VH-VL binders against Rhythmically expressed gene 2 protein (Reg-2). Designs and how they scored, part 4

Target 1, 260 residues: Rhythmically expressed gene 2 protein (Reg-2), of Drosophila melanogaster (Fruit fly) (q94915)
Amino acid sequence: MRSLSRFRLITFDVTNTLLQFRTTPGKQYGEIGALFGARCDNNELAKNFKANWYKMNRDYPNFGRDTNPQMEWQQWWRKLIAGTFAESGAAIPDEKLHNFSNHLIELYKTSICWQPCNGSVELLQQLRKELKPEKCKLGVIANFDPRLPTLLQNTKLDQYLDFAINSYEVQAEKPDPQIFQKAMEKSGLKNLKPEECLHIGDGPTTDYLAAKELGWHSALVHEKSYAYLVKKYGEDIDRDHVFPSLYDFHKKISDGAVVW

## First folded at step 10 (VH-VL; from g2 with heavy chain T31E)

Design k1
Fold by ESMFold2, look of step 15:
Structure k1 (fold): chain C 260 residues (1-260), chain A 123 residues (1-123), chain B 108 residues (1-108)
Amino acid sequence: as target 1 above (260 residues)
Amino acid sequence: QVTLKESGPTLVKPTQTLTLTCSFSGFSLDEYGVGIGWIRQPPGKALEWLAHIYWDDDKRYSPSLKSRLTISKDTSKNQVVLTMTNMDPVDTATYYCARVQTYDSSGYFLDYWGQGTLVTVSS
Amino acid sequence: EIVLTQSPGTLSLSPGERATLSCTASQSVSSRYLHWYQQKPGKAPKLLIYYARLRQSGVPSRFSGSGSGTDYTLTISSLQPEDFATYYCQQYGSSPFTFGQGTKLEIK
């Protein structure tokens, strides 16, 4: 791991970097909805989940934390769930909404809904073995609600990590520079410089470009081709730091093929 | 290739209603996180946001002009229409439509603009 | 309403020089809502910088954005002849969505 030895802090995104959904929210919401008497088509639920994800992030950023007055993150999810089902043909009565939404909220803390992305566990295992915590900290920076520590524990990734920052608790989200600053502080490292930090994520803007513009090094893990990514997000994406998966990233790091 | 073009009258009389159409191609208002905004610029002055409409039909209007503005879309024709009532000479400006875009579902910006159309309000 | 005040109103510089354009907001604006546009005479505005510091596709690396909260800066590290234009900052977070009054960058 020679190409990583110059880093004193390595951070990861969670969703579609370390962990991914086992099934689509449309399928999962559909199964739970049927148990609560709210039968909807799974494809409509998937469509309306995505629509409500965009609407909630537009109207109530950071799971409601950045709203004035602040919205509790559980209420944020209840509103998203309620809208998703109502738009899909089955409104959930207010009397049942609390229990229904709590069931989904609890389920999405677990490995029933989440699984590791390809290569994430193997990479973390090797990094923890070869990069000792006193010299290099491993952390998470995620636009996420306060379930993040429980999720990392339930998926058994917490054992490899020195800390995890979720955007709701720190009241800052990617691509805002403040959340990256919070991660540097949380690391506890003395005289930590941006160029000693590496951020790895799947978001071309929220992870890769955001960290790079702050003077960090960054790696982008994404299914789409380099050509697609540059066309959409611009020429500041470095060809040599784009990887199809953490498995491919790990392989190239092990082969000494990555230069920072 | 994303393109937008404004069309409508270039000369209107005071008190008349202005109707402008934004015709676009290279994207659809069915795409999540996409919208069309209207911005004007009086000669020699700064840009002023007027209104926008999102893919989900959510509409926002400049509060000072809200009583005079109506925005609507026809997704099948790739068009957005802005109507502004009770035109006055101070409304003389170049009117632009632009695509509203987001990369994080929360922060929006205007990434592609039409060429603009000058609307003159005079007796 | 969030007022964006740009300074200076006019900036006269020679090619090769460094330009620094300021945008001050009357209230704090999250970086993801702060954007910069370039406008040449008779042309539509063109997006340069989104989310305060990220370059739009096709924008040269000599353009950079920085700042947070109420104070934002657009920097052009080495001016080229095509960079002489009017520059606007914009906030797109709180209605009414507002633009600054512009900084005109002129050849000295």
Scores: ipSAE 0.857, ipTM 0.924, lowest interface PAE 0.9, mean pLDDT 92
Fold by OpenDDE, fold request of step 13:
Structure k1 (fold): chain C 260 residues (1-260), chain A 123 residues (1-123), chain B 108 residues (1-108)
Amino acid sequence: as target 1 above (260 residues)
Amino acid sequence: QVTLKESGPTLVKPTQTLTLTCSFSGFSLDEYGVGIGWIRQPPGKALEWLAHIYWDDDKRYSPSLKSRLTISKDTSKNQVVLTMTNMDPVDTATYYCARVQTYDSSGYFLDYWGQGTLVTVSS
Amino acid sequence: EIVLTQSPGTLSLSPGERATLSCTASQSVSSRYLHWYQQKPGKAPKLLIYYARLRQSGVPSRFSGSGSGTDYTLTISSLQPEDFATYYCQQYGSSPFTFGQGTKLEIK
């Protein structure tokens, strides 16, 4: 953990970095759908959820914030949910859509839908134990909607964090440097330098390379092999800063095996 | 290895319809986030985006050329077809197809291009 | 539409020199929508930089991108003979997805 003492700001992505879904969105949607009389195959829901995720991010980026005219983030999710079910052969009637989608939207603010990623809580605990807030700030930088603070509270991760930045409120998504700059500002640290910052995330481009190009240190938490990542994203990915999990990251840091 | 290749007539008469085919390999249009785009470049001029089609069959057209353009895909053949009606000498250009790509559900870009095919519109 | 204006139109430099290419947008463009392409005579364009700052796989480290809002820059730290080409910026954020008019980098 000594190698991390050099940092004054350490930030994390959320989805698939600190938190992950307990069950697939397909399964979760299927369960809730059943309660509302919308029954369909969970695998179909999962497939179409992924499809609609791509569509929604393509057509209405940043949960609608970057849309012209602007779309409310609740409407963004409502549209995603509607599309997911419709394409799965279980279209939600318009008169039920608001209630149905709101139920899901609220549900995904809770720990029912989310669980910590492998090693995330332990790492945060250890960091907070070893690093005083006066010396090093721990924060979140996430492409996320305004539910982020509530989610962090409900999952009890907020107790380890000094701040949380979501792209919707900042009006900029990673890899836009603006959101990283906002994090630096939010830290409240005086004369903070990029080289004093470490960002940890699962996005090869949105987290790792984005931070690196800003002069931050960066760690990539990803399940794919280094060979795969380099082939796809290029030689700018450092093998020594790719980890299969935060658990592994924590272990290597503790063992003094990581050089920055 | 990703490859794209444009095919079609290299000479078209004014008012006729141009049909170009993009044949590709190394990827599939069933992949999430993938698409095929068409870009043209008149001789000695800049690049101009024409249209693209996504894996989900969503189609985007240049607003100024929309009335003249039609894009379609045949995923099973790994082909995308672009038609452009009412060709004019001003439409003389090298036409490229390219893969439309996105990482981490962020922005889209053109990461692989065909070699291009020169289409001359002349009577 | 968003108009991208590149400057200079032509840049004459020698190998080993630093090249700075500018791309100015008529409206603010998020970095994730701004890309740079290289085109050599008689060849198809090649993606160099995506998301304003990220190098495409296989692109040498001498190429770098920077900027935000309406102003973006492509920098080649030390020109190599193979770098002399035309460079285009592009925005893929709003339709039509426009290109700049290009900067021709030629050997002095």
Scores: ipSAE 0.943, ipTM 0.965, lowest interface PAE 0.5, mean pLDDT 96
Fold by OpenDDE, look of step 11:
Structure k1 (fold): chain C 260 residues (1-260), chain A 123 residues (1-123), chain B 108 residues (1-108)
Amino acid sequence: as target 1 above (260 residues)
Amino acid sequence: QVTLKESGPTLVKPTQTLTLTCSFSGFSLDEYGVGIGWIRQPPGKALEWLAHIYWDDDKRYSPSLKSRLTISKDTSKNQVVLTMTNMDPVDTATYYCARVQTYDSSGYFLDYWGQGTLVTVSS
Amino acid sequence: EIVLTQSPGTLSLSPGERATLSCTASQSVSSRYLHWYQQKPGKAPKLLIYYARLRQSGVPSRFSGSGSGTDYTLTISSLQPEDFATYYCQQYGSSPFTFGQGTKLEIK
């Protein structure tokens, strides 16, 4: 991992980078919905979950933090959940909605709903072993609500990380430079330069290009081909810095195959 | 290839209703995070956003022109229609349709534009 | 509404020179909602920069965007003949989704 020795700050996205859902939100919602008498088709729930995710991010960005008036992040999820089920043919009665949504909100703080992505834990372990905290900080930069710290604790990823910042508390979502700047500040490292920073994530724009444009080094963890990514997002994506998984990234780094 | 093309009358009389159609290809309004927007530009002047419609049929209008505007989509035909009532000479402009796009569920922007159609309002 | 004011109104430069275009918002706008467009005479606008800093596919590296809050900048490091056009900033954060009045970049 010699190629990483040049970095003083390495940050990760969370969703679909370090952690992924054990089951699709549609399936998970279906299981919980059944307990509350709201029975829906799991595929419909999955479809409508995705739809409501886009709607909610459009209308109430940053889990409600950036709305006027401000929406609480719990209410944000409640609205998403309510819409998902309603559009799936099983509207949750108002008298049950709070309890139902709260149950899901709490559930998604736990390892029941989340699992490490392929290679994430092993990579973090190796990084922590090879890179001393006084020389290189490991952190998280995520578009996430305030549950992030608890989730990282419950999944035991916090033991490898020096800090974790979520967009809700920072009041800025990726790709906003402010959240990256906040990460640099949280690192506590003196005279930290952008070229000494590496960000790893799955978002072509929010993670990879965002970091790159700030002068950071960047690695994109994505399932799509390089050809697809370049066609869609442009030639600023470096083929050598696109990886199908953190497992693959780890292997390439270990083999000295990555040039920064 | 993503393409958009505006069609409709190029001459409208005052008080009449303008109906413009945006025909597009290379994408679908069934795609999450996609929409169609309308922008106009009077000769020699700046751009003005009018309205847009999202994939989920959510519609947004310029507040100042909301009472005069209606936007609708036909996903099966890859068309979006804009109607503007009570046209006035001041509404003379090149009208553009454009794709409204978002990446990674972030902000929205207009990434592809039609060539525009000049609409003249005159008696 | 959010008013975007661009400056200067007209910028006269020669090929090879550096161009700096300013866009000032009447209130704070997240970088996620600030975009730049290029328009040549008789042509439709073209997306140049989205999310304040990211180049649209096909846009040369000489174009760059920066800024935060109320102040955003488009920079062209070394002007090429094809760069002479009108540039608009736009915010897509709050309705109405307004444009700046434009900066005309003309050849000296």
Scores: ipSAE 0.935, ipTM 0.961, lowest interface PAE 0.5, mean pLDDT 96

Design k1
Fold by OpenDDE, look of step 13:
Structure k1 (fold): chain C 260 residues (1-260), chain A 123 residues (1-123), chain B 108 residues (1-108)
Amino acid sequence: as target 1 above (260 residues)
Amino acid sequence: QVTLKESGPTLVKPTQTLTLTCSFSGFSLDEYGVGIGWIRQPPGKALEWLAHIYWDDDKRYSPSLKSRLTISKDTSKNQVVLTMTNMDPVDTATYYCARVQTYDSSGYFLDYWGQGTLVTVSS
Amino acid sequence: EIVLTQSPGTLSLSPGERATLSCTASQSVSSRYLHWYQQKPGKAPKLLIYYARLRQSGVPSRFSGSGSGTDYTLTISSLQPEDFATYYCQQYGSSPFTFGQGTKLEIK
């Protein structure tokens, strides 16, 4: 992995980069809903979860942090959960909503709901083995709520990471340059330059292009073809820096096939 | 290929109601995060956002014109309709419909526009 | 409402020159909500830059966006004949979703 030795800071996105859901939120919600007497079709829950995810991000960005007045992140998720079930024909009674939503909120802090993406753990292990913390910092930059540290701990990813930045606490979401700048600061590295930084994520705009425009190096982990990505997001996406998975990224890096 | 096209009357009398239709292709309003917006531009002047409607039927209006505007969608026909009541000569403008888009659940922008239709309000 | 003020009103330059267009907001706007559009006479606006810094598909690399808070900039590194048009900044973060008054880039 000689090609990575040039970097002093390597950061990762979390959702669908380092970690992914073990099951769809719809299925997970369905299982928990059943325990609370809120039974509905899992496919409907999945559909409505996605819908409410878009709605909530639209109306209350950054898990409520950027809302005026500010919404607490727990309330943000409670509203999402309530909407998801209500639209699925299984509205949660108001008297049960807090307990129900809190259960889900806590559950998603655990490894029950999350699993490592293909190659994520192996890559982090290898990076930490080869790159000493005094020479290269490994970090996380994620559009995430304050549960991020606990999640990283519960999934045992924190042992490989020097820091983790979530958008809620920073009060800036990717692709906002501020969150990347915060990561540079959090690294504690003196005289760190953008060209010494590598960001790896699944978001074509929020991760890859955002980092690249700041002068960082960037790798995109995405299932779609290069042709599709370029057509949709433009020619600024480098074919050589698009990978189907972190496993593939790791392999290419190890083989010396990646040029920065 | 994404395309949008505005249709409706090009001449309206004062106090009458303007009804414009946006017909689009290459995408669906069933897609998460997608919407249709209306923007107008008086001759030789700047652009003004009027309203937009999202895939989930959520509607947003310019506060100053809210009382005069109604937006609706027919997803099956790939059409969005804007009505504006009590038209005045000052409302003379080119009216555009555009796709409202978001990437990675971030901010929204207008990535594709219709050619626009000039609406003249005159007695 | 958030007022976007663009400067200069008119910019006269020659092909090959660097163009710098400014957009100042009356209050802070996140970069996620700041966008740039290009409009040629008799044509509809075209999305140029979204999220303050990202080029729309098909937009040449000579176009770049920068800025934060209340101050944003569109830069054209080397002007081409087809770049002479009116440029608008827009914020899509707070209703009403306002446009700047535009900067007309004309041939000197």
Scores: ipSAE 0.936, ipTM 0.962, lowest interface PAE 0.5, mean pLDDT 96
Fold by OpenDDE, look of step 10:
Structure k1 (fold): chain C 260 residues (1-260), chain A 123 residues (1-123), chain B 108 residues (1-108)
Amino acid sequence: as target 1 above (260 residues)
Amino acid sequence: QVTLKESGPTLVKPTQTLTLTCSFSGFSLDEYGVGIGWIRQPPGKALEWLAHIYWDDDKRYSPSLKSRLTISKDTSKNQVVLTMTNMDPVDTATYYCARVQTYDSSGYFLDYWGQGTLVTVSS
Amino acid sequence: EIVLTQSPGTLSLSPGERATLSCTASQSVSSRYLHWYQQKPGKAPKLLIYYARLRQSGVPSRFSGSGSGTDYTLTISSLQPEDFATYYCQQYGSSPFTFGQGTKLEIK
């Protein structure tokens, strides 16, 4: 993994990079809904969850942090949950909504809802083994609410990381350069240069291109083909820095096949 | 490939209602994160946003023109219609429809535009 | 509303030169909501830069965007003949979603 020795800061996205859902939110919501007497089709829940995800991000960006007036992140999720079930034909009564939504909110900060992505744990283990904290910091940069630290702890990923930045607390979402700058500051490293930083994520725009445009090195973990990605997002995506998984990334790095 | 095309009258009398249709291909308004927006540009002047409609039928209007504007979509026909009431010569402009797009659930922008249609308001 | 002011109004340069276009917002705008468009005479605008810094597919690398808060910049490192056009910045964060008045880049 000599090719990574040049970096003083390596950061990761979380959702669909380090961690992924064990089941779809629709299925998870359906299971929990059934316990609370709200029964509906899991496919409908999945569809409406996605729709409400887009709506909520559109109308109340950054889990409500960027809303004027500001919306609390718990309220943001409560509204998403309420809308998802209501649109699925199983509206949650107002007197139950608070308790129900809180249950889901708490559940999603545990390992019950999350699992490591392919190769994520092994990569972090190897990095921490080879890279000393005084020479290279490992961190997280995620568009996430304040539950991020607890989630990382509950999934045992915090043991490998020196810090974790969530967009809600820093008041900036990727691809905003500010969140990357906050990560550099959080690293505590003196005279850290952008070219000494590597960001790894699944977002072509929010992770890969965002970091690259700041002068960072960047790796994209994505299931789609290079051809698809280039067609959609442009030729600024380097084929050699696109990987189907962190497992593949780890393998290629170990083999000395990645050039930065 | 993504294409958009504006259609409607090119000449409107004062106080009349303008109805423009945006026909598009290469994508669907069933896609999450997609919408259609209308923008106009008076001759030799800057661009002005009028309205847009999202895939979920959420509609947004320019506050100054809201009382005069109505936007609707027909997903099955790949069409979006904009109506503007009480037209005035000052409303003479090239009217564009454009796709409203977002990546990774971030901000929205206009990534594809129609060729535009010049609408003249005159007696 | 958020007013975007572009400067200069007209920029006269020769092919091969560096062009710097400014867009100033009346209030802070997140980079996620700031975009640049290119418009040639008699044609529709074309998306050039989105999210303040990211090039639209097909846009040459000589185009770049930067800035934050109230100040944003579009830079063309080495002007090509086809780059002479009017450029608009736009914010899509707060209604109404306003455009700048444009900068006309003309050949010297």
Scores: ipSAE 0.933, ipTM 0.960, lowest interface PAE 0.5, mean pLDDT 96

